# VHH binders against o26223, part 8

Target 1, 191 residues: o26223
Amino acid sequence: MKLLWTSQHIKVTVHIDGKVSKMDVLEAIKTRRSIRKYQDREVPEELIDKILDAAMCGPSAVDERPWHFIVVRNREMLEKIPEVHPYGAMVKDAPVAIIVCCDSSLEKIPGFWVQDCSIASQNILLAAHSLGLGAVWTGVYPLEDRVEGIRRLFSIPEHVIPFSVIPLGYPAENPGTRDLFDPDRIHLEKW

## First folded at step 1 (VHH)

Design b17 (framework vhh_lunsekimig_d3)
Fold by OpenDDE, second read of step 2:
Structure b17 (fold): chain B 191 residues (1-191), chain A 123 residues (1-123)
Amino acid sequence: as target 1 above (191 residues)
Amino acid sequence: EVQLVESGGGVVQPGGSLRLSCAASGSIFSINALYWYRQAAGIERELIASITSGGSTNYVDSVKGRFTISRDNSENTMYLQMNSLRAEDTGLYYCAAEFGDSYYDTGSELDYWGQGTLVTVSS
């Protein structure tokens, strides 16, 4: 890892070219943060492959695996995403984005696809982080305007539902760690 | 929604000290990080310090060793102790809050901003 300074002079730890430090699963989960600023640096295809592999390793309802992924690197398309997803402004600054979709024709049980695609999306975030990348989950479903916007922009068929847009890249910020443990949210045996 | 109100700004001589406060109200438990920004005349807003919910702090080089960011959770207040103030520290100081990993992120860098408090360092 190499320490870099952002334009805001905040220390950021980034992975050096091709070097991936291993994180255990708990470390990855606990230290992951949404990253919305990215370096002007391309993400190797190998890393995207690893991320997508991880995305497909999650469980799904009765193993329906309804997910599809659109990998977007085209600058023009990345810049258009904020036009239909106004809360995805950071996407235009990312070198790559993954759009997680559900093929409804693959559903075995109605409605569980949201959980399935959520698991896939979270795995993308965790995998990206473990590989020294930063990412953020920008929600599409169930907001109708966003769903339709993304659908139209990427010519997604009606039976396929865009679920999330996840920009990712080498981090240009370091939000730090969070302490989110709340024992009041834990109930033993009963509420 | 979170509301942030800055206070403590004023006029001070070079070498002097000020302590800024940022009072947070609303859903403060959802704040994952707090930030101090400043904006000098004719210059873009600059991040100068941050503190996470876990207490981790960061500073820009220009304020390191002089400024200290802290948080009092019992008072729902963040502070910026500014020592050894310089003329170049003059500006409007803003408090900002990050809500965290929101499914419905506004797409903004930060979710909440105060109105700012003016700091003037002048002899």
Scores: ipSAE 0.018, ipTM 0.326, lowest interface PAE 7.6, mean pLDDT 86
Fold by ESMFold2-Fast, scan of step 1:
Structure b17 (fold): chain B 191 residues (1-191), chain A 123 residues (1-123)
Amino acid sequence: as target 1 above (191 residues)
Amino acid sequence: EVQLVESGGGVVQPGGSLRLSCAASGSIFSINALYWYRQAAGIERELIASITSGGSTNYVDSVKGRFTISRDNSENTMYLQMNSLRAEDTGLYYCAAEFGDSYYDTGSELDYWGQGTLVTVSS
């Protein structure tokens, strides 16, 4: 079974000899943008599965891989996120959101779970972009009110820390690419 | 939560001037940088001007010396003063914000929530 993107509609179409849209890694990194406006269109489970597979492929300190993920599609639950996250208004309009969590019982080296969950969050953004979706990283940790708000809302156990909320969907905006290269931030041999 | 609303577009003759406004609902003090983008017909959307909370500005070469970006923190508004307008300046102008007080959700990327404002330079 293969899927093909169409240029007339941002849609995954099934064909006998279909292909998923390709972009190289450097292009994906350079053209990914935060997307906060989404089409009223469901994201297939197979795309979420691919995104979560990519999320778990990141490097992890001492290979601890402390990440867990909550996939939220329930409209009522998505509508409650802005109540505990002041900058998460776009989440209520997204067809799905992924909550990246750390299971602290899996931590092997203190504090490195933050880097691990950051890597997983970025991989979600890049994978979504490579599949023709748009997403945005909304910050939860280390803001205590947001951490506890999200924990209560999704019944997250005390030993698990919600790290980020990433709404995603088919993009309804196109902000274009950014030119961020700054040679003044590069030092040769020494500071 | 912050939202951006653009205004000030219109039809102007070559060599004329327009001032675009971008009003932020919510606190502009949460905004680290503000940006103007332009989308011309048949051309990819481009970043044309930026201003940081400290007042530092940047421009693309095609508008440098003709356009001036500014912000009024007391009015929660950003402006783009466009002088010596050319036919190639025609397009939809979008404002965008980079936020700083919410970390990754607002500080690492550009947010724009405006519908854009149309500028037509008629010859």
Scores: ipSAE 0.009, ipTM 0.192, lowest interface PAE 9.3, mean pLDDT 81

Design b18 (framework vhh_lunsekimig_d3)
Fold by ESMFold2-Fast, scan of step 1:
Structure b18 (fold): chain B 191 residues (1-191), chain A 123 residues (1-123)
Amino acid sequence: as target 1 above (191 residues)
Amino acid sequence: EVQLVESGGGVVQPGGSLRLSCAASGSIFSINALYWYRQAAGIERELIASITSGGSTNYVDSVKGRFTISRDNSENTMYLQMNSLRAEDTGLYYCARSPLYKGTSWYQGFDYWGQGTLVTVSS
C-alpha cells in the first residue's frame, strides 16, 4: 500500500514577540499564567507548528506517545465549543484552539495515556508562553458529557478520546506574577 | 448509570478452560480501558489482565500464554478466555472499567467494579 503524506515547499518561519522568547526554562515555568483574554490578532501557522513540535517532545510511558492534536481556527466551530463545554466560554474569543486527544490504539500501559496527554497539554501552555502567546487548559476528560460533546462536534473516532481544549492567542491581559512556593509541602527523608 | 455484570464462572478441573464475560450497560464502554481483577481468599484484589479501547492487551506473568482478554464494543462485552487452569487461579473474578475515572473524577461509584464471578479449580 502507498503511504499517505504531505510535503512542505518552504521552511517554517518563526515570529517571536518581545523578550518572552529569551526566557530561561525556570522563568518560563514560574511566569506562565492562564490567559483567557486575547487580542484580535492572528497567530501565525509557524508558531502553532513550533508549539505542536514541543508538545510531542514530552516524556511518555514506555514511549507510547498516544497524543493527537486538532487545530481549530474556524470561528463557527470555536463558537460551538462553549455549547458542549460550559467552562470554555473564552474559547470563542480565541483566534485558535488546540484539542489534545488520545489515540487509545497507541496505548501500551493501561491508564498512563492521561499522564501522557497532561504532559502534552502542559508543554503546549509552556511553549505558547515562551513564544509570547497566552493559553489556558480547559478540561474535557474525564467528564463524559464533555467528552461526548467534543467528540461529536469534531467527528472524533470512537477509539480516540478528547482530553483537553486549549485556546491560545496574543494575551490581552497581564495577571502578574505569583509566589506559589510552600515549604510545608516539602518533606525531608520521610513525612 | 453504567453497570458491569460478570458471568461464566464455575467449577473446573486442573488443565480445564472457562470463558468469563463482562457485560456493560451505558454509553462509555467503547472509550474506556477495561480490566479483569482476581481476589483469592485472604488476599487483596490483583490486576490480572487489561485491554484498552483500541485493543492493546497486558497480562500479569502468572497468566501470560494461558489467558486471553478481548472486547466487543458493539455488544458492550469484555471476555476472558482462561486455558490450562491451575489451582492458584481459584478466586472471585471482577471486571472493572478504567481506574482513571475514579482517580480523575474523585469517585465513579459502584460502576467501577462488578459483583464478581467465582472460579474454582479443583480435582
Scores: ipSAE 0.000, ipTM 0.139, lowest interface PAE 17.9, mean pLDDT 80

Design b19 (framework vhh_lunsekimig_d3)
Fold by OpenDDE, second read of step 2:
Structure b19 (fold): chain B 191 residues (1-191), chain A 123 residues (1-123)
Amino acid sequence: as target 1 above (191 residues)
Amino acid sequence: EVQLVESGGGVVQPGGSLRLSCAASGSIFSINALYWYRQAAGIERELIASITSGGSTNYVDSVKGRFTISRDNSENTMYLQMNSLRAEDTGLYYCAAGTEYIDSWGDHSYDYWGQGTLVTVSS
């Protein structure tokens, strides 16, 4: 499925005191939660385009940009994903999922693709959150059974590695925010 | 920047009809999906209808079969045809457009909003 790309700029904005302003990036990061319950509501293609645009804005090793994205809206396919992904049960309830993949043929330096695809995945989550959607990162790589399951299900070539499955939808839950700051994880100058 | 201006509100008896308009200063095509909201006194604003750039429409259950949302790209105008109006349809009706986002309260919002047009359904 090819999405119609709209050359629209991504606007991450919040409404504050009747004024439109850009969402603070720290706020977006801090308030984002994994969402696993979704409304029976379709996600507009325009939002998916914005999310994917954000996904491709992250840095990559020597600018290799090894990522590919499969956008899945087919109900039957969404329902099959949990069969090969034990912790992907919520995918069947989502109106859409994005599968982040790496094309190994695009790697310039071996091994950094994991970081590249992680950044892309996180950008998807943050962009989704800023747009009023809920999402969750369901890990595929490096678990071989999940990788091969997703590969077979979506006929992904051998040189392409499925990395994550990210279901998206309008949230049907509000888990609240968490303070995850831990000063014990901070070391100054040395361990 | 796109400005939205609603019109067509007024007083109508139950069972009557009204047609609301939302005129955009910019291209209606370029602002993607369009939305009608309404806010009754003492109640939170609610989404009642939407139309995508491609013309797909959605309605809240309470207005299904009675309200019709449409858009005229040549006129840069969106419409809401309201038939079989009820007392519970009374409220301020807002047009919204642009990028969907979440506000500081966690509610869905949009880049552009009109000032609203008042619809009063009363005997």
Scores: ipSAE 0.000, ipTM 0.251, lowest interface PAE 11.9, mean pLDDT 87
Fold by ESMFold2-Fast, scan of step 1:
Structure b19 (fold): chain B 191 residues (1-191), chain A 123 residues (1-123)
Amino acid sequence: as target 1 above (191 residues)
Amino acid sequence: EVQLVESGGGVVQPGGSLRLSCAASGSIFSINALYWYRQAAGIERELIASITSGGSTNYVDSVKGRFTISRDNSENTMYLQMNSLRAEDTGLYYCAAGTEYIDSWGDHSYDYWGQGTLVTVSS
């Protein structure tokens, strides 16, 4: 026999006072779009801190949570990213970018850090959208030239792997919502 | 990363006692539960005892009152004190470590296993 038990935990998180969206979770998921054009406006530190808090709240294999984040606001550094990332041209026009990294010394299960960093990256995109910002995931790993380029540009140590570069800002485009539900991709009981 | 190494096995007469140790290389605080398994000839590995990070213990019925599991987090070591040993306790004893994956992958697994230590109970 299992006992029925309800646990109550105090969730202690770091929050910064700032402007918050009224968007619910399903709305955020369904209306998030990749944004590559940004207003010439600074993103407050408060919003970046909320986004990074959300990034660290994702599930992680064996709770290894191997993610580290580099926040880049320096215009000269942002302008150099397209030199090592061919699809990162929009980064130079963004007020800020977040580089999601894996610290391999924190890895407990070989290879699952990719899923961990994917989850962190998606949470950044959803949190940014919910706060009225736009963002886009530009891929770094597993493309070795991009991994090496980003590593050298930001002095990332050898045991740390840059996974994604996510520029973000106030959106200067509104691509609209997509209807992507496809029931033909759902199989009942068996393939 | 955690590696587990068992020690303390050997030959003992019925009614005797042995203390098994399981040493972890790495932090025990990152591991929520620790386990002792027994592999006897011709049967699957059987869970014998468990201890959570908070010290809560569970035992299989056949060893209740005879075996005691404990942990020393300062030494990164878990123990199994075995008293009143019987011939049927003979087997290869493995320690294992697993993390509760609530708010992570949602799956419970045994991430780490030791090499095993042999316990033989014979007159």
Scores: ipSAE 0.000, ipTM 0.090, lowest interface PAE 16.8, mean pLDDT 80

Design b2 (framework vhh_lunsekimig_d3)
Fold by ESMFold2-Fast, scan of step 1:
Structure b2 (fold): chain B 191 residues (1-191), chain A 124 residues (1-124)
Amino acid sequence: as target 1 above (191 residues)
Amino acid sequence: EVQLVESGGGVVQPGGSLRLSCAASGFTFSSYALYWYRQAAGIERELIASITSGGSTNYVDSVKGRFTISRDNSENTMYLQMNSLRAEDTGLYYCARGLEYDSSGWDEGTFDYWGQGTLVTVSS
């Protein structure tokens, strides 16, 4: 018997600040959506710690793990992000944002830090979703004006590269589900 | 209040040309990436062309070299110049505004506003 294109999997119960979520990894991946509207509620530090732990558990090229994270809760700082990130308007309304950075001094193989930080960013999105939060990845690298704007705003040194800005909070929207499976993109044994 | 209004559709013979316009109001036009979608009968709506706030463009392979997307920030208008039209280009063309991220950071292709569409028919 084969489970053909289904979400029928064993679910794990997670207790989140008095709330219950049941979701296995495939369900989390398939139901995660970008969330840009947040409730006016604080996100507990414990949940941020769990999200960042998950972010650091991703694979990296030659195990270089070049990521560093800035956790921004200061309202004045969150309100300044849209000034340097033209597509980050929702950040000012979020209770918290995480800036994913690459410390180039930790890089062991040139260029692979982009993949490493992409993996960390996706793990943040999935972990947030699994914990009942919503988040969105706003792009910074490789857009030089955004890289320099974010670096200046958060006093990031030249050897550290800001990669993404991820606002997160309790979701105030539900965009629903997507069906994105396209068998025409799967090639067997040859292109 | 955000509004997008398409115009310029019509009937044209194969090999002909049309220029579509998308007139925008209610937002800071220059700050947003903008998109043209096409819906043919019996086919799901597909993205055919995009233009970022900085002017970078992208096209689906079937129209690359024949279609040109452009924007005029002073007139709050986006255009699609369609040359060498084929029967397969027939469809309803929609204008869309991006959700506060450009093509470089776009993971879901979701849009917060769509126009009503303008019909393009290529027949002989």
Scores: ipSAE 0.006, ipTM 0.225, lowest interface PAE 10.2, mean pLDDT 83

Design b20 (framework vhh_lunsekimig_d3)
Fold by ESMFold2-Fast, scan of step 1:
Structure b20 (fold): chain B 191 residues (1-191), chain A 123 residues (1-123)
Amino acid sequence: as target 1 above (191 residues)
Amino acid sequence: EVQLVESGGGVVQPGGSLRLSCAASGSIFSINALYWYRQAAGIERELIASITSGGSTNYVDSVKGRFTISRDNSENTMYLQMNSLRAEDTGLYYCAKYTSRGFYSPKDTLDYWGQGTLVTVSS
């Protein structure tokens, strides 16, 4: 049936550490979970490079690609994030975080940068998951106090808006997958 | 466009109380951090109280325990309850909001200022 999904169509991907990962795109989307507990293990630069490459491959309004990224590995800086982001307590325990930013000077069509940076953030989460890492999106924009706090903490210029803070690392928790399919949210032809 | 309107000021005896209100019309009030500033004669405006969109509050030391900031997002209104008023609390009280646009320098982070409401604590 077309309303059923199957896990038998798994693609083989070679991991940077030589480990073979078997996951098709639909399986990656369906099994990604927010991970807030990380092993005390550094993430190789090569994996961060792959994640940022994936982030930049997202679509953007009129191809404006307004995103910039800050990669934070400094322990003192990671430990300060919870002071300006109330829901960011897990960031201090992560080996690395990526801050997704919008450079407003690159914006070609007003307002779509939020969608552009959301796409980049989701691609970071999916790419991390596909590479055996765990991550979580912690929201910054549109909460004004978080935007200003993150801006000051990381010396972000006034024309650049911090959008999200995404801690990542090797997962120290393994939450099960969620069955979120709800047919009541699907309307055919009309509302 | 949209402006903040302060009210509730007046003359009060030392030890008395006043409640200030700051009303916004047509503003995206519920997602913004909100601020009360005070300006005494011949002195620049100082931040005395703030409340975030999530309800976290902060106060300057001189008003802690005496002043309470609160917000009602359904009414688009912020309040400052002032108790145990002192002569040094005399001044013009302004409300301001921090904008979510984020394209401005740190010194331009506050976009909306009301007309101010005068509080006089007289012996």
Scores: ipSAE 0.000, ipTM 0.095, lowest interface PAE 19.7, mean pLDDT 80

Design b21 (framework vhh_lunsekimig_d3)
Fold by ESMFold2-Fast, scan of step 1:
Structure b21 (fold): chain B 191 residues (1-191), chain A 123 residues (1-123)
Amino acid sequence: as target 1 above (191 residues)
Amino acid sequence: EVQLVESGGGVVQPGGSLRLSCAASGSIFSINALYWYRQAAGIERELIASITSGGSTNYVDSVKGRFTISRDNSENTMYLQMNSLRAEDTGLYYCAVDSPYEFTGYDSNQDYWGQGTLVTVSS
């Protein structure tokens, strides 16, 4: 009778597939693989927003958070990336790519922006995997030809450094799980 | 660019042994790790054994003590020695290689898979 308006704040839940079980953090880290083959299927903007939110949640040196992101969906632009990135052939077949950039004017500690942008790139890969997408990190910085090629292609200002290009989409391949644990790299109490 | 060719499969009686081989050819920058997977009827493809570039090995519990993975870098080949075979070991066995496909990339590893070799343990 009297309680009609009570929904003030609700969580929006999106299920990808009712048959897909939720993975924990360790499972996500251990099962994430580079995906270079994508279905001919668009990625919703809502998923890109979630991925970018995760990217910005990484730790950053002195909290400088120098990252900027370019979201590329334009087919003609994606098809030009392999011309400036010799190992980025898969980008032309992806429905979308994210370019991770550093605004050098935000750098508070010399050199740590590289680590900051690496953290953002890894969070993009993990978030994509957790959402049922596949992605791969293609390296740009510190390769001068790739940095300048991407800068020119996407009209990136001179004080901004393109760091990585990450194509993503629904996976069209299913690589096996890696086993990378090497106990010889672990030293107890001394080298 | 990398091709994997498996051999050594076949029909064997329970308690017998087989040695699977996987030869890698083509453009190979380096090999980080080598894997054997099994696809049995009614189950998803399962990682059975692995060996890293450092020589560390790992096995699924069901094959520990019976299977041995090894690599011969001079022949660019990996092996799976299978002893004390059981009917439940029947399946398609795939080799896979984790190798960087470019020296300047991040997570520049690409999985290369063989075509699979059939192992049948009957009777």
Scores: ipSAE 0.013, ipTM 0.332, lowest interface PAE 7.4, mean pLDDT 82

Design b22 (framework vhh_lunsekimig_d3)
Fold by ESMFold2-Fast, scan of step 1:
Structure b22 (fold): chain B 191 residues (1-191), chain A 123 residues (1-123)
Amino acid sequence: as target 1 above (191 residues)
Amino acid sequence: EVQLVESGGGVVQPGGSLRLSCAASGSIFSINALYWYRQAAGIERELIASITSGGSTNYVDSVKGRFTISRDNSENTMYLQMNSLRAEDTGLYYCAAQHYSGELWTDSPYDVWGQGTLVTVSS
């Protein structure tokens, strides 16, 4: 099932030393963390709509945009995800999850859909973070048992490939800050 | 699930030695790396030593040549041998494990943490 789109957009702001400012893109990228603990609080449909809008704005190979999304809010369905995804235990505790899928019929160039769906998945994580939510990307493709388990659970057609399951909600944990910059991985002019 | 329990902390005089242990239980076959962190009062928690399942080790410069990290896979235990201890080595020592999460797309540096063990270097 598809969600109805709203044309409203909430301006994302960050409180800095008592002031409110638009969240910087670099700050969002650098401070996003995998979140697996969620508050028992509903995520408004409008925020999901904004996240999916952002997900679809990523680049794709030859602009094929092969992504489809399943939004899961049904508690019984969320509770079944760990049965087919061994490391998706946190999904049952999330108020909502997004399943990123590739519709292979939309593929224009072979094999690049994996990169396309990776971009969409990362944009979901960044958009969620920018809106005050937490999320984690749990891997599905290319693990065939997970692919088939998720496909069967959500009645996904054979030509559609489930790529990732991303639970999200208001965070109930704060992992803190990471400094990952490593200049030894940067080469100037040549290797 | 994986659980880590540290032991071996205590009071030792400067120049002395101490051996910390970190016992792992649960899904230990999923552990691909183990870490020792140090938390001193008023100072951010710092990674001091690491060891991978393959035996590759890394150390922060301040402990190189003085500390040795090792694993005993048959006992599901990791050790930190601490020699030539200094006052600045005082702190809470935390064991942490990175295990194959199966989530695959995680930016959490460690999937499980121990409770910590206190090391005091004092005359």
Scores: ipSAE 0.124, ipTM 0.549, lowest interface PAE 3.8, mean pLDDT 84
Fold by OpenDDE, second read of step 2:
Formats: sequence, C-alpha cells, structure tokens
Structure b22 (fold): chain B 191 residues (1-191), chain A 123 residues (1-123)
Amino acid sequence: as target 1 above (191 residues)
Amino acid sequence: EVQLVESGGGVVQPGGSLRLSCAASGSIFSINALYWYRQAAGIERELIASITSGGSTNYVDSVKGRFTISRDNSENTMYLQMNSLRAEDTGLYYCAAQHYSGELWTDSPYDVWGQGTLVTVSS
C-alpha cells in the first residue's frame, strides 16, 4: 500500500502521556469481544509493550514461562499469514499481529505449555481490550498445517511451536457484549 | 491542547548539516503521526518527511538519502537530521502532528502545527 503522503491518510496513534486505561479486570473480561475489523490506525509501540508485559505476567507450570512473542508489523508478512492460516483473513487488515510461541526447551513439565501460552494469549486479548484495541485469537496449534505454515513463514526453529496469531488494532466494529453465563455448566460438589 | 515547538534552525553553508527538533507539549493522549513540512519563499508548504507511531518513515524524493526523521517518545521530541544541505533546502520548517483527543479513541484526528524554524542554506 503506497503510503499516501497526505496527513489525512497517516493514521498512527502514539501514546505519549503514559495514561493507563481505568478499565477494571472484570469489565475487561466481560466486555471483551473478538475484533476482526480494524481502523486504518497504527498501534503505538508503547501499547504493544504494555500488552506484552501483561502477556508475561500470567502463571505458568512450575514457572516455566515457555512463551516467546513475535511482533509483526511488516505489511508483506501480515498479508502472507492468511495464506497459511485460512481463518486468519483479518490479519492482513491489522496494523500489527503478535504470534505467541512456545520454546519447548523451556518446558519443565511436558504438555503444560499449551495452558501457559493460552494464558499469555488471553492476557494479550484482555490487555488489548483494556487499552482500547481490538484483537482476536486465531488458533495455530494444534493444527499441524497452520503450525508448519507459520513456522516456515517466520523461520521459527523446530523446538519452538507457534501457538496463536493475534492481530490487533483499533476496532472498526462493535459487536456488543454477550451474556455468556450459563448456570447449567455449574456443578456443585459433583457432576 | 497539544503544542509543537520547533528548534535547531539557522544559517548553514551548502553541504552542511543541521538537526531540527520538534518538542511536543501539552495534553497529549495520542499522536498518530509526525511530519516535517517546509515552505520556501514564494512556494507552497510541502511535506518532506513523516514518521508513524510504528516507526515507519517516508521522505519526499528531494530529501531522500540526506534527511532522516526520527522520534524519541521518552522525550516527546521528533528530529530531522539534515545532511548535505542545498540552497534549495532553504525555508521555514514546520513540525506537524496528527493527534487524537485523549477522551475517545474514536475521535477524528486533527493536525497540530508548530510555529516553524528557519533554515537558510547559503554560501
């Protein structure tokens, strides 16, 4: 995309005042939605840093912290992601995506890395939402074709497993909130 | 309100260098992009360089390879390093920002301009 040299077309947002969203954790959780449409606005690096900080604050099995993050802003790369991720079409429209990966060499207990990376991914979503961004979790693992596709595209080592691709941007949609509470899913003392 | 203040202008010989600064002050929530413009005598103001929040830079052809735009977010300052200056680079240099209000992220951006700093390239 030829960056049109008009001030009107350069829509990049940089937070320079260090303001933090006042959205509380419950509000963030309850009001978060998957956002698949994004404004033509850049996401400031400061926000990405905050999001990644949040991503690394989650618990992990025996504190193994196996996660790595690839931050993708390159348009060409963003546009290639849908080629290997059939349900990642929105990634090409996002100003940035975070690829959450597991370094298997950091695992202390086998198999818990999925939970660890899930927690990291969810924290990314919640943090993004709290900061006024929209995001969506596009699953990579455990689908082998997606795993290998992302691996090849980003030259990810064999011992590192791409887990999720999370496009982020200022939302260009408002899907509203949902009431997902289901008392039938709650069992007391026993099934 | 966001304010921009340019500095660093002056008189320099052809082939010389200058570094311009643009300091942002005031109530700033977000800046989408920062720009350098210049206006030579009798000529309309022209965009010469831009930098996005992501660090992407663009230049007009006449300054490519000679000018470098950069930003220091920690200092709320944008810079324009000008090397290999030419007589045709003479003009009033303006800093501009595309800014959003700090209240609603859905607000439309608006442009803020500095007062300009004069650059004179003369032998």
Scores: ipSAE 0.008, ipTM 0.274, lowest interface PAE 10.5, mean pLDDT 86

Design b23 (framework vhh_lunsekimig_d3)
Fold by ESMFold2-Fast, scan of step 1:
Structure b23 (fold): chain B 191 residues (1-191), chain A 123 residues (1-123)
Amino acid sequence: as target 1 above (191 residues)
Amino acid sequence: EVQLVESGGGVVQPGGSLRLSCAASGSIFSINALYWYRQAAGIERELIASITSGGSTNYVDSVKGRFTISRDNSENTMYLQMNSLRAEDTGLYYCATGYSEDLRYPSTGFDYWGQGTLVTVSS
């Protein structure tokens, strides 16, 4: 066991087949933009699977993970979403949309499913961006008319709450990145 | 800040009873799910009982029918009534609350753990 103590301050160099692995999460977070114009190009199922895997990796209140997802590729169904969501016009032009839902039977702490589904929605946006896709969050909950409209369109059970509709596709627009850092919103030690 | 303080542990004979209490300070008690964990020698902390803010309860099979979890939101206190105690019930009992992904390990910010109270069931 003595060797473990003497290695506390040792610097080691690890070579992995002569290559260095990189990950740039901060770039993904800072450069993600809402994309509302999409190419007429199909999104492979493999990319949707990766996005949904990432969506389920978010933190969840008391680890309840109440999220369920509906993947919509049917053009006729996508064209009906703007009828019940007035700010969802872009959804009809997307090759695919993900509907984020809360299964209330999985809820362990009342009300925190909103935060859980918000986290899942943001992970969808970030994962899509990291894979070269564009997406936008269109709000459903807490607007009763949108909740019920989406429920009716997709035969969603009464115990399940549609939270957001996220169309995605290969981007047909390139909005520039934004610098949103505002040091006036950071308070040291007290307000 | 939320702090949890357990009490009520002790030494009892097999078949005996104990009532554990978990007193909380802080403003989030009434909305939190609350948990009793047990840590026995050589075993990671095991969730043995839970109660939601609405009063729904859940128990690990080994204590079901013998232990009863309850809460009093007006007193910011949770209880574990332990009946028909067995040698294998021996351990440190922790109460816990929070919004964590893994309640077996304390985390800073959202997870709150007590210091634990020792229960020894001996013949």
Scores: ipSAE 0.000, ipTM 0.103, lowest interface PAE 18.2, mean pLDDT 79

